# Ledger of designs, part 20: VH-VL binders against C2 domain-containing protein 2 (C2cd2)

Target 1, 194 residues: C2 domain-containing protein 2 (C2cd2), of Mus musculus (Mouse) (e9q3c1r45to238)
Amino acid sequence: EPDELRRRESDTLLSWILTRDSWGNQWQAAWVTALNYEAEKRGGPLRLSFQKDPRPQSLQLTVEKVSSVVKSTQEKVVICHVVGETLQFLVSAGPASATGSECQLYDVHLSPFHLKVEFHMEEKREDIQIRWSFTHVPETAIKIQPQAPGEKQALGVNMLSEALEDLFKHLVNAASPSVFLSTKPTQVKEAQSL
Key: E = the ipSAE of ESMFold2; O = the ipSAE of OpenDDE; V2 = 0.75 times the mean of E and O plus 0.25 times the DockQ between their complexes.

## First folded at step 9 (VH-VL; framework fv_patecibart)

Design J3 (at its last look DockQ between E and O 0.02; V2 from the best seeds 0.00; counts 0 for: pae O 8.4 > 2, placed apart)
Fold by OpenDDE, look of step 9:
Structure J3 (fold): chain C 194 residues (1-194), chain A 124 residues (1-124), chain B 107 residues (1-107)
Amino acid sequence: as target 1 above (194 residues)
Amino acid sequence: QVTLKESGPTLVKPTQTLTLTCTFSGFSLSTSGVGVAWIRQPPGKALEWLAHIYWDDDKRYYPALKNRLTITKDTSKNQVVLTMTNMDPVDTATYYCAHRYYEGSTYTGAFDIWGQGTLVTVSS
Amino acid sequence: EIVLTQSPDFQSVTPKEKVTITCRASQSIGSSIHWYQQKPDQYPKLLIKYASQSFSGVPSRFSGSGSGTDFTLTINSLEAEDAATYYCHQYSSWPLTFGQGTKVEIK
């Protein structure tokens, strides 16, 4: 019972942290950064560049099945499931040899997503570095659509979209985002909620 | 503080295999986003990237030398090893290992820290 | 592979003068270019990131600009300690490549 209580408290706290606007923004940014990194690492015939959607929706994340190991006074590993309704990005895609004008923009949506995540948390000065890797992706639906369909897009939209979907799935599975969580409130509203 | 140091033979005979070790500190190759690369520079010439290894053991090689190059890591020892077979006098160069750092929120994507380099001379 | 061509190969400059080094990529690389400074008998040091961002500890007299295929490294007022060879570097596509280098000497 005591262990269950602690687990529930930990789940609640982590869930709360993940619902903060500051964390949500960082979460999305971390994904973008990680995806870009993986895209670069992978290379290939397609050049991909990810960015945040300028129309951000509130990211709601739920955490479940939390377990943790304290490795040191400054280091903690947390394993849990992270569930979200929607994660959206913009991605420019084109041939690796293409000029910028040959790249097309796409809306990318992950909805819903369910990830088994291992978080590595490390205290660094006044911040906590949180890195995570995905051990399993139980559920992820990927939707890719051209942001602005044009004639050029029309000629190869389906093929490119399929290719992007597969590639994106790979990148998502390979991605290992990282953020620095400030111990200082960044917004008045967040400070008031503490 | 991130530091790297190259070690290995400074003299190699033609057709022999060169083995260089990069010993580093201040970071771990178990850390997501971290990579180590080997870059060489012939005397008085430009820099040439040779190989790269990631934390997840993914590897990249310069295509023209791919069949001659092997890069490996020992995370527990904080070491990266480069093996280059069939050495030729043209391979005479200062060999550097360099750190490529990715931190999610802070992405460098560049070689931010280098070793001092080790001059390898290929001569009969 | 992406070929980076620097110009000029060599430049002798009087202190306090402006130095301009160009780097042209054989194909568009966006901003995926870095600049390195290498002084004699030293290892290369990162100078500019992502075409225009100064690396930590780099003097303000150094700046970078450009996108696509054409990039420029500028030293606004050359100091004696700036004598070095400068390299552009791209990571847009494998294999990673460097420019041939531009040697800057002090008159």
Scores: ipSAE 0.014, ipTM 0.551, lowest interface PAE 8.4, mean pLDDT 84
Fold by ESMFold2, look of step 9:
Order: structure tokens, then C-alpha cells, then sequence
Structure J3 (fold): chain C 194 residues (1-194), chain A 124 residues (1-124), chain B 107 residues (1-107)
């Protein structure tokens, strides 16, 4: 069995893990938590609050590059570059002292999007840590639209759009979300050679 | 608890001007995020939004009717008034006023409390 | 102006059966849609907000779903008191618009 065939089987397995319900149910919450942490830490006059989106989202992820690092006989890290079609954030924005009526809800889209994803495994642990961060690529388009564009706005759209884009870029660059996935009997362990 | 009640004439002749008053309690139209709308429903037909007024006096009108509609508020009297000019028999409908509250950070902006409605008949 | 088209206009349904009502927007409205129930000779009552969020006191048999242009209101097991006309309502842009309504009767 050639090395190329084994590599494609490994890429398929990693892609399959990233499309499972266990990942899908946890990734948004982890991302929202990390982004809100960065927003609170930064502070400033413009306040962003990221929210879990109750709408179903379909992530169609492609794993492009895979490498591994063996830190010890009992610890392994697998790093991959992941590309997806569209990523959406639900973001509330307004002045830091604003009441609810002075905030505006936005849809923020990135298309396509690129992630660096790390799988951390330790032989003695019963879980796998998945950690990821954005990778900036010129073809990624950022689109910011009010959730209800006909509603009364607290601030002018020109002012908020510029400031919102800059702040959003800062926060996503700073955030490094992570989840822990169970290695219980239903969990597929990464045991294949790369 | 929030209540709204529509009042005004129940019979209007063609070409006359209709004035409807929405009297409410349990909220203040000076509170940020609060709005009041007028919606009508011709007998046996669908709901049709007419006008909306925000707490800061910003106003919205259904475009095809905007030259006939005026919405105003009197915050001290807890009233919102709709004026509709040049009435026609096709304007016969039940007219509702409704409360609306919008927050940019939550799932809001629906017409959550309605008045009982008042039937206005336009006939010679 | 965003046109909301509901389907079907009318349905007669056996009690305990599932009712599905669709609402299609003439352009994308994200999830900026609400659903109302209007029983005969009554004013409309809010049922579902923001496409899928049940309003206070709404029975769990009611649910909403969809995003973009296609939305669905579902009554999982129809009860006699659910005989009513149902309206979708968009707030993505002015003017605010309603669907033409879907009348549900008990068969």
C-alpha cells in the first residue's frame, strides 16, 4: 500500500473527524468564548459581543496539509491546514456603555476561510484537544451586514462598518479556540502513521 | 403588563380623513427600543402593515400609502395617532395598533402585544 | 419590497397529524422572520420569533426553521385549538411585510 494512498486515507479520517457532530456541537461555543474573551480583554469604546447562532450551519471543510510532531513517546501533535467555504459570526456591536436598543446585530461572513488546526493527543489521556486559529489569505472576503438592515441604527453604517471590520480582524487574529473531544469507545483514535 | 386600545370612528365616508388613536399602558414610548405600529386587515384578507413610530420619533410608512399617512405620538398621554387621508371603500378593515421592542443583541422586534382592533367601514 | 409567499393557502388536517407551513421570501432575509397565529375573530398572537425561537407560553409542538429565503412552521401534533390562520412576517427591510396567510382547519 503506497505512502500516497495512506496519506489520502489519513486526510479523509481527519476531515471526517472535523465534520462529526461532536466537533460540530462544540466548535461554535468554543469560538464564541474565545472571541468574547479577546473582546473583553481589549476593551475600548466599541463593544463587540459574539453570540451562538441558533441557525444550523454546514461546515464543508477540506484538509489540505497534514504533518505530525512527536513530542515524546506519549505525546503527539498533528497539524493541518483546513479550508472551508463560508464561516459566519453573529455579532452584536455598539458603544461600550450602550443599552440593548443602542446595539446592532450583524452577520459577518468570511469566504473562503483558512484555519491552522492542531490535534493534541497524549497516550494517557481520555480526550483529544483540538485547537485552531485563523490563517490570513488574500482571497478571503469579509462581508459585514446588519441582521435587520432596515432597522433603526444606533450609529451610521459607514462609521460602524470600518471600525467593525478592523476590530473583527483584530479579535479573530488573537483568538485561539479549543475543544476537548472524548476518546470513549465511539471515538476514533489517531493511530495511523503519517 | 402591556395593553393597547384603538379608538376612533367606525364609519367614514369616501374622501374623508380617518384619525385613529392608540391608547396604551404598561410601557413608555420614551423608553429606548420601544415602538408602536399600525397594522390593518381587510375582512377575510391578510395583515397589512401601515406605519411605525420609534421612541425617538423616527417614523416609517408603507411606501404606497405614505402620502396618505401620518403617525404621531404623545408620550405624556401614552398615545399614538394615525391619520389617513382620502379614504376609499377598499380601506375598509380592522385597524390594530401593536407594541414592538427591538434590542440589537437579542431575538426581538416582533409585534408581541396587540390591541383588540377597531373595524373601520368606508361607505357612502 | 420583500414579498413573502406562504404555502399552502389552506389545509384541512386530521387531529394529531403533523402540519407543515412554508414561507418563501423574494430575497434573502437571513433569519429576520416571525410567525403569528390568528384564531377566528381574534387579533394575531406572536408564535415564533427570529425564525426558530418560541414566544413565551407557546406549546412545544410548535417549531420554526429555515434561513435565507425558505422558512417552515411546523405543528408536530395538531390539536383542536390550533385551527387558525398563520402568517409569516419579515423585518429584514422596510416596508415590513406579511405572507398572505395559511388557514388550517380540523378535518
Amino acid sequence: as target 1 above (194 residues)
Amino acid sequence: QVTLKESGPTLVKPTQTLTLTCTFSGFSLSTSGVGVAWIRQPPGKALEWLAHIYWDDDKRYYPALKNRLTITKDTSKNQVVLTMTNMDPVDTATYYCAHRYYEGSTYTGAFDIWGQGTLVTVSS
Amino acid sequence: EIVLTQSPDFQSVTPKEKVTITCRASQSIGSSIHWYQQKPDQYPKLLIKYASQSFSGVPSRFSGSGSGTDFTLTINSLEAEDAATYYCHQYSSWPLTFGQGTKVEIK
Scores: ipSAE 0.012, ipTM 0.550, lowest interface PAE 8.3, mean pLDDT 80
ESMFold2 (binder alone), look of step 9: mean pLDDT 90; pTM 0.927

Design J4 (at its last look DockQ between E and O 0.07; V2 from the best seeds 0.00; counts 0 for: pae E 13.8 > 2, placed apart)
Fold by OpenDDE, look of step 9:
Structure J4 (fold): chain C 194 residues (1-194), chain A 124 residues (1-124), chain B 107 residues (1-107)
Amino acid sequence: as target 1 above (194 residues)
Amino acid sequence: QVTLKESGPTLVKPTQTLTLTCTFSGFSLSTSGVGVAWIRQPPGKALEWLAHIYWDDDKRYYPALKNRLTITKDTSKNQVVLTMTNMDPVDTATYYCAHRYYDSGEYTGAFDIWGQGTLVTVSS
Amino acid sequence: EIVLTQSPDFQSVTPKEKVTITCRASQSIGSSIHWYQQKPDQYPKLLIKYASQSFSGVPSRFSGSGSGTDFTLTINSLEAEDAATYYCHQYSSWPLTFGQGTKVEIK
């Protein structure tokens, strides 16, 4: 019974953390890292480089239908739905052999998104590593568009965008983002405000 | 209160490497959304963004200088370090570090607080 | 990179007069622009954010407008303390860039 109570409290705390704006930012960052990793791993004729959008973002995430399984004292699996209005990235795309000048920059938007996510949580020292993957993607619209008009864009921007969309879908499904949550006092203070 | 202060050599010889340190207070670079950038300004000239580092150690560089620039952070010391190799007289400038404005979970993209800057002169 | 071109480069203005500074982006950036004020021997200070929103502590005589490629900073009634160089800044895409600056002097 005491363990169950702790579990429930932990789940509630996790749900709360996942809804914080700070987590949203980490979420985005983790995706960028994971996508770049998968893109590099996949290789191919196109070189893709994902990056954070320098524009202001307000990523609001909602966590729903949370369930958890404790694997050990240091390992927990959480399954939930993550819902958000908009997730945006920048992606540079060009031939694998191309120089930076030959790459085109695109806006990538996921809006809205509803993801069934499995989180693997592992305690490492004073941090918690959270790694996650998608088990189901009930709703996600992907929009890719050139960030700036250019001559190269005019010569087949639509075809490239479509190709990128397919590739992006593949990368998203293959990606396994991870984040380290610090248990440092700043986060604890936020948690105490619950 | 957010404060930043640049430190390092004020005189560098051509071809040498410049290392500048930004020491800051009032915020943590472990906080999601937080970033620190380096921006320089040659005497009497415009501002030029050089590099940016995020809380998650993600980095951005001005492309034309990317091969010369390295930005790193030490979160425990509240420091960001900029290294610039192969300095040239044309690199003479006031170098600023700046806090990228983060408020209530919003990433604004603005530089709200700057250091006072440090003038670096490249001369033989 | 996105190039920001300010106009004019220099203005000598009588106190109480209206000052208008324009910034044109080489491509559409929506409202992803900030304005900075830099006085001599000081670091740049954030003045206007998101094209039209005043930063905290900024006098009401300062205003910003525009969207897309054309932006304007206005000082409705110039004060002596407003002598400075003003910069527009875009954060729409990497690399981050600034305008060349507009120096405003008091006549």
Scores: ipSAE 0.000, ipTM 0.537, lowest interface PAE 11.4, mean pLDDT 84
Fold by ESMFold2, look of step 9:
Structure J4 (fold): chain C 194 residues (1-194), chain A 124 residues (1-124), chain B 107 residues (1-107)
Amino acid sequence: as target 1 above (194 residues)
Amino acid sequence: QVTLKESGPTLVKPTQTLTLTCTFSGFSLSTSGVGVAWIRQPPGKALEWLAHIYWDDDKRYYPALKNRLTITKDTSKNQVVLTMTNMDPVDTATYYCAHRYYDSGEYTGAFDIWGQGTLVTVSS
Amino acid sequence: EIVLTQSPDFQSVTPKEKVTITCRASQSIGSSIHWYQQKPDQYPKLLIKYASQSFSGVPSRFSGSGSGTDFTLTINSLEAEDAATYYCHQYSSWPLTFGQGTKVEIK
């Protein structure tokens, strides 16, 4: 069955990608960058700044649906829809006129979360482009909590939730974060020049 | 290793259109957060930002010049192209392209790698 | 548009002395400022990012400080190779802007 072959190919590719050191070093940075870029573009009454979470996050992604598009004999795109349990961001938020002291840091959790993941492969390239985006579904819950509960807070949780939801809805239809992963070893020693 | 190089004509007549190509390597304009900008410097004068293109094809132009500038990219060729219409002798400058990466965590939107620049002279 | 005003425009300095260059923004930009060095007939090179973070390979004699509207680039002991023009650059809002430059030369 062609669906099982595509599922097996996607599972193997996803597993390989998630074990790459370069993926682990880049995925959160790419996501945070895309979110901050969109927050700057949109503007609004809140000043939002997404930050890399120092807590380790290993993505445990389950493939739900697979499709693929072969664009030519030289290039292939595999598209899969995946589900993860929890995705966490750190967000600094405050009024748009705020100084740093008027901003508050929040933990934001998405659970479960759904992604569309695209694997772009070309025969003559030594890398794979991974591009992903949020898929908004009703069961995704957004949980927002201040990192320092009991201290002075700059804004209400409901206003922050509305701003984040609007941003994420925008990202569903926009260009998604992407990285390139080498298909060759990335830690090969080089001859020293001097 | 990230590199950029500007190419195009070094002499342009007034009213003509200038087309400059930035050819780069060591990064992709499909990577989130990546951008390329054009910056010029008239002889003996300060740096002036002209245009910027993001990985998602969002484009920004210096407002006073927006009707004269067009920035485009060809991700498969690793190129960014700047077109500037109706050239005038005051546009004589060295034109640079530069790499930019925005990430409030690790990279803060600096022009961290510049091309060597190409001097464009506008004269009859 | 955010105007960056550098001071001084020009500074002639005895070797080994401290050089201070200021950049003042026309409105608050937080710490969203970078500094570049441009030696004669060369392309600009990034020195300091995000007000105070040294870029890779930059000598420790260079440092940056400030927040809000007032920023400073400091060269603690000027070397002959530091003769250059220095630019501040803000990225807090579009359009991106540079200061007018500060030329530093050896007296």
Scores: ipSAE 0.005, ipTM 0.498, lowest interface PAE 13.8, mean pLDDT 79
ESMFold2 (binder alone), look of step 9: mean pLDDT 93; pTM 0.946

Design J5 (from F7 with heavy chain Y108V; at its last look DockQ between E and O 0.02; V2 from the best seeds 0.00; counts 0 for: pae E 13.7 > 2, placed apart)
Fold by OpenDDE, look of step 9:
Structure J5 (fold): chain C 194 residues (1-194), chain A 125 residues (1-125), chain B 107 residues (1-107)
Amino acid sequence: as target 1 above (194 residues)
Amino acid sequence: QVTLKESGPTLVKPTQTLTLTCTFSGFSLSTSGVGVAWIRQPPGKALEWLAHIYWDDDKRYYPALKNRLTITKDTSKNQVVLTMTNMDPVDTATYYCAHRYYDDSGEVTGAFDIWGQGTLVTVSS
Amino acid sequence: EIVLTQSPDFQSVTPKEKVTITCRASQSIGSSIHWYQQKPDQYPKLLIKYASQSFSGVPSRFSGSGSGTDFTLTINSLEAEDAATYYCHQYSSWPLTFGQGTKVEIK
C-alpha cells in the first residue's frame, strides 16, 4: 500500500515534469546529444551534426498513459506516451571529409508526434538519471527540408532529403537520450508542487 | 539593476476583482531561470506568498486561494499581472511583487532578492 | 504546508547586545530557508540565504545557522538600525511559507 502510493506519486510527478517547457528544452537537448552520438558512431560517407533550432519554438509536451514498474529502490521504468505538435531540429549534412562550408543545413520536423517512450530512471546520489528510447511511434511524420536555398542545395535536394530522412529514422531508433535531474531540494521541490 | 513596481487600484469593493500589475526592469521573463512572485502582507501581520510565474509560463498558486488567483505574464512588456477575484476586507494588505533568482546551474535559490515597494490595497465598502 | 514558527515574537534589546532568533519548521527542510529583514514601511530585504549564507551587502554581524528543522538568525552586536521585523522563509515545498516574524526593538 505504501509502495503503491509512492509509485502513484512518482508517476504523477514524472508526468508533471514532462509537461513543463523547461523539460521540453532538456528533451530536445538530450535528443541532439544522443543523435550526434549515434551519428558519429554509425559513421558513413555523410557527416551529420544535429543542433537545436535557435528559432523560438513553442514546444508543448503532454504525457499520456503512464505506467511504471519499480525494479528496485533506486531504479524505475516508466512507460508513457509523449505527445506534441512539433519537434524541430537542425541538421548539418555533408561529406565526411568536408569542411563546414561544404555542409548544408536542413530543418527536421516531427509533426505531429505521438511517441511511446520507455523511461529508465535511476537514482544516483543526488541525481536521477532518466534515459529513454522510443518503443513505438504511432503518429509521427518526419519532414526534412533545406533551411535556406542555395546553389549547393539546388542539386539533388530532394534525394538528399530522402536519404536524410531514412538516416534520421535509423538514428532515432538507435538513440538513447538521457537527462540528469538534480534531486537537490531546490529542484526536486519545484517538481513536487502539484 | 533589477527593479519592480506594483500598480493597480488601492481601493476595491467587496466581491470585486483585484488586478495588480508588476512592471519590472533589469531582467526578462524570457530568460530561463527567471521567476516573479506575488506576496502580500496584511497590516501588522506576516508575509503570505500568493503566486509565482516562471519564464516558461509555469504557474504556482497558494492552494487556499488558487481558485481566486490568476497570474500571467507579458514578456514583451516586462509585466506580470495578478488577478484576485471575490475580494474581501480580509484581503486588505500590502501586495508585493518580487524577483526570484536562480543560480548559475539553473537551480532555484528560493530567495526573493529584489522586491517592489508594495502597494496597499484596501478592501472596503 | 510547512509551518515556520519563530521565537520569540518580540525582543527589546540594548544596543551592542547579541540577538538570537529561532525558526522551527514543522518538518525537515534541509537548508532551504532564508531570512528577511523588514523595517517599518519598507519591503522585506534578503539577509541570509540557505540558512547560513549572507546575502550581498549584509553586515557581518548577521549570521545564520541550522539545518533540518531548527534554524537561528543571530545579530552579534545589535545596532540601532537593526530595529526591524525578521522573517524566516522556506522554499523546500510548495506553498512557500514564512514565519510569523520576530520584532526586534531597541531599548
Scores: ipSAE 0.000, ipTM 0.547, lowest interface PAE 11.1, mean pLDDT 84
Fold by ESMFold2, look of step 9:
Structure J5 (fold): chain C 194 residues (1-194), chain A 125 residues (1-125), chain B 107 residues (1-107)
Amino acid sequence: as target 1 above (194 residues)
Amino acid sequence: QVTLKESGPTLVKPTQTLTLTCTFSGFSLSTSGVGVAWIRQPPGKALEWLAHIYWDDDKRYYPALKNRLTITKDTSKNQVVLTMTNMDPVDTATYYCAHRYYDDSGEVTGAFDIWGQGTLVTVSS
Amino acid sequence: EIVLTQSPDFQSVTPKEKVTITCRASQSIGSSIHWYQQKPDQYPKLLIKYASQSFSGVPSRFSGSGSGTDFTLTINSLEAEDAATYYCHQYSSWPLTFGQGTKVEIK
């Protein structure tokens, strides 16, 4: 099998894994969890709370630059670059200090988005650990929009939006979410062969 | 089913080092956002948080006790270990380990949703 | 560190009546507070998360409210099995802290 054909088959398998319902049902929760951990770890006067968006979200993912690393005789990592069209988060933000202050809800969109994705496989397991991190690229646009337009914090909309965007960028760059996906043993073996 | 269980000595002498092990099942400390904490309760008194460890090995300690506490994990054994040096009779307490909860609904919880049954450690003069 | 002060320290309440427990934070914590129930000789159990959200399996008679510095746990109709000590807990900043506890007994 020529290198191009093998590479295309690998991209197709990894892309197929990332289109399964098990991935689709878990990735957002895992990312929200990792982001909330980073927000708690960082602390500070502005509090962010990330929430899972109950609206269905389809990620049109392209898998590229596949490589592999053997950790041991029983453990292998497949690493790839993933590009998607749009990524959406729901974020609650507000100051930590003021009594009676209400948090403001925001929709945050990233388009396009780039990820480094790692598929961690162990010979004895029937699941695959998928761990990913955000890859900064200049073409990614961040759009932040309040869900309850009209209500403003004391610092004003432009100042809060800039502070929120900067904080969001730091948290997203720091987070490294992961999930475990239950797959058939043959799919794990095929992924390990990459 | 998530469970945690504390183990270690139940009687130590002043100045000795206490080592407690939390053995858990039903979750993995390699899962993003998951943590385990140690919390103690002196007899008849309130709960006191001591230490926390996350899946990425980030560690937090109660500041006044930081120099006496060490928290570590062994993810292959599903264990978290707390070491506390220079024990004093005032440290007599029930010691709990607890799972820190992140709801997959996307809410920020940070709650101690599942606790071990606790182990009473007595420090006698 | 953020100090949580509960009131009252102790309540003796006739069955079926309302119990109100307050928790005051030494500085604003938004809604970053949880409530735990601890029955005698038992480990604590989570009741209310994020100020007002009931944890799974918690009876509907339990509710939480508040924001900022003042928070309330309410038991609308006390049952015999609700005799316990109740703790508030904040996670707004490190170190994590608990209130001193409120003991609720049946009169």
Scores: ipSAE 0.000, ipTM 0.537, lowest interface PAE 13.7, mean pLDDT 80
ESMFold2 (binder alone), look of step 9: mean pLDDT 90; pTM 0.925

Design J6 (from F7 with heavy chain T31E V34M; at its last look DockQ between E and O 0.02; V2 from the best seeds 0.00; counts 0 for: pae E 10.9 > 2, placed apart)
Fold by OpenDDE, look of step 9:
Structure J6 (fold): chain C 194 residues (1-194), chain A 125 residues (1-125), chain B 107 residues (1-107)
Amino acid sequence: as target 1 above (194 residues)
Amino acid sequence: QVTLKESGPTLVKPTQTLTLTCTFSGFSLSESGMGVAWIRQPPGKALEWLAHIYWDDDKRYYPALKNRLTITKDTSKNQVVLTMTNMDPVDTATYYCAHRYYDDSGEYTGAFDIWGQGTLVTVSS
Amino acid sequence: EIVLTQSPDFQSVTPKEKVTITCRASQSIGSSIHWYQQKPDQYPKLLIKYASQSFSGVPSRFSGSGSGTDFTLTINSLEAEDAATYYCHQYSSWPLTFGQGTKVEIK
C-alpha cells in the first residue's frame, strides 16, 4: 500500500493542514498548555507562566520527508521534517518567591526552525488526538525580549533573560503538546500529553 | 544488516524473576520508528507476543501478563531488557526478540522481519 | 484481543500439490495480517505481509489473499523444503496475536 506517491500525497496534505489558520491557533494554544505544564512540573527558582501572544503569528510551515509508523489501526505516528518561521509566546517570569508584581513579561520567539517532528495520532472514540514533539532541536533560535522595549533593560533583566532562554530550551524539548480533533471542526480540544 | 540476540539464564526456578537481554545491531532505538518486541513459544506450541518497546519509550504489554512484565531499553548499548516476575513452569518457552519491519516507503509494518535465534528458558525446581 | 483461527491444524501433503491454509480473525482487520513460516528449531520467518504481498526472497509459489476476516495462504506447488509450521499474525489491534499454527508435512 505505501509507496512514494502516497508519501507525497501525505506530505502535501500534512503541509496543507499545518498551514491552516485554525491549526496555527491550536498549535500555539497547545504549546502554551504544554509549556505551562512542564514549567510547573519542573519547578525551580523561576516561576513561569506562558500565554498566547495575541499578535498574529507568522506560521508558515513546510513538511518534508514524511514517513509513518503504524502502531495499530487506531494509532499512527507520522515523522517528518518541519520547516517553519516563528512561533511566539508571552511568558511572565520571576523568582519563585516573588510576588506577581515582581514578574516581568517577555516575548519569546522560536525561529526559524527545521525540526524533525513526530506526530502521534490516536483515535479515541470520535476524536483524534494528535500529540507532537520535536525529536531533534539542533538549531532553533530562541529569542527572549522584554515586552516593553522602551524599558531600560536592567542588568537583572538581562540575567533573567539568559536564564529563561536555557530554561525555555529545556521546556520546549520536554513538552508534548496535543490537540483533539473532532469530526466536528468547531470542537477542538487542546490538552497536555500526560 | 539487522541482527538480534537473546541472552540470559536458561534455567529459572519457580517464583523467580527472569531477566532477558536482547542485544541488537543494524539499527538504533534512538531512531524514530524503531521498535523491538519479545515473543515466546512454548515447546510445540504457538507464538505468543509478550511486549513491545518503541524508540519513544512507548511500551506495550500482553494484558494477561502485564503485571509480570517489564520491558526497557538502553539505547546506548543497543539493548532491550525483558523482566518477567513470578516465573512458573508454564512459562517454559523459547523467548525471541524481534525487530519490526521497515519498508522502503518509510512505513513500519506490524511485521517482524528479523528475529533472534531465541533462547530456551526452562522453569523448573 | 483478536483471535486468529487457522485451518487446518495439520496437513500431510504430497510434493507438487497445492496447499491452502486459512486464517479467520474474530473481527475485521482489513489487511493487517502477516504470515510466517517456521521450520523446526528455527525462528519464524516473514513470508507474506499485508495479506497478499510477498516478503523479499520468498518463492513465487507462496501467495496470500483475503481481507476483513478471512485470509488464505497458498503454496501453489509444495516442495520438500516447505515442510514447516505456518502462522498468521495480526497487528490491527493490541495485543498482537498469532494463529495457532498449521503444520505442513511432506508425505
Scores: ipSAE 0.054, ipTM 0.681, lowest interface PAE 3.1, mean pLDDT 85
Fold by ESMFold2, look of step 9:
Structure J6 (fold): chain C 194 residues (1-194), chain A 125 residues (1-125), chain B 107 residues (1-107)
Amino acid sequence: as target 1 above (194 residues)
Amino acid sequence: QVTLKESGPTLVKPTQTLTLTCTFSGFSLSESGMGVAWIRQPPGKALEWLAHIYWDDDKRYYPALKNRLTITKDTSKNQVVLTMTNMDPVDTATYYCAHRYYDDSGEYTGAFDIWGQGTLVTVSS
Amino acid sequence: EIVLTQSPDFQSVTPKEKVTITCRASQSIGSSIHWYQQKPDQYPKLLIKYASQSFSGVPSRFSGSGSGTDFTLTINSLEAEDAATYYCHQYSSWPLTFGQGTKVEIK
């Protein structure tokens, strides 16, 4: 079918875009930024701070379904559903109230994870905006582990872990990070003083 | 490169409404994670945060002044507007708008990394 | 509302000496604190973010430390250009608040 073939060719191009170095350099930062914004906006007694993982993490993404929406002659949006095998976040968490100066670091894994990815293309722009959001599916497993296991028993670690998981789910579902990728040939960047 | 500039009247009478405009460039409030705040500083005194607006139009106000403040944005003009009603001589201050900064790591820190030059607003009869 | 109390309010310091400025929060804010420098008749400039991370272009003589409720800004070897008022700022809870400022002068 002509629609199926066109969709398969689009899937390959979109998957290629999502594996470029420019995307690889920016996706984690954009996600961490969006998550920390949601954490600040929400507030509350349990505070989370998301951190960029210094270890390299390449999202192994598979494009499952593509659709398109033409918003105008000058703007087109391509929406696709993407699946990845494992996503990891580094999260610092603790009560907002003072009880000494201590925060607990956690590793949080999602496997598999599903995203809705939007590619916004605009006639006058020299870049593509990529926006994405978490798609809830029942098979996604969320695993939260302290980096220093077994150090906090006085606060009912199981109850705090459950509250942490609920808060994490809320923030991930609320966040909608984005990046802009250049459609022009790679340029040498000048130093910034900003 | 991010820049911000405050504009509006520099002299208002008591009870009048002050309207200040922050015009910015180098970012858009349509981009996720971006925000603009208003902060004032009375002559010789400390900084006082007044209001903040996020890209998704979420708004925050200093509670004691909430009934007097309105913050809005116009993303197509790259502008954020602060309106403050019932001005009083104690409101004489330099008013700044400021951008929230994220660093290259993408961690949202909540820092006011770039400030406008400020505009002195004097409230007197 | 989280109150930030800086100490001291004022310091007059001989060049090349070490300057220490403290900021105490009325409740724990983790590391959600920033430091700003404001020179006379200028707008504030970000120095230290997230308690201890230097902002781009900030001289290495500036450093920050602390977590929870007690935070410190240190200038290891004061230079003439460092004469300014320094503010701490918390973003742990709304409303956002600043300390009252610490004015540093060169003797």
Scores: ipSAE 0.005, ipTM 0.568, lowest interface PAE 10.9, mean pLDDT 79
ESMFold2 (binder alone), look of step 9: mean pLDDT 89; pTM 0.908

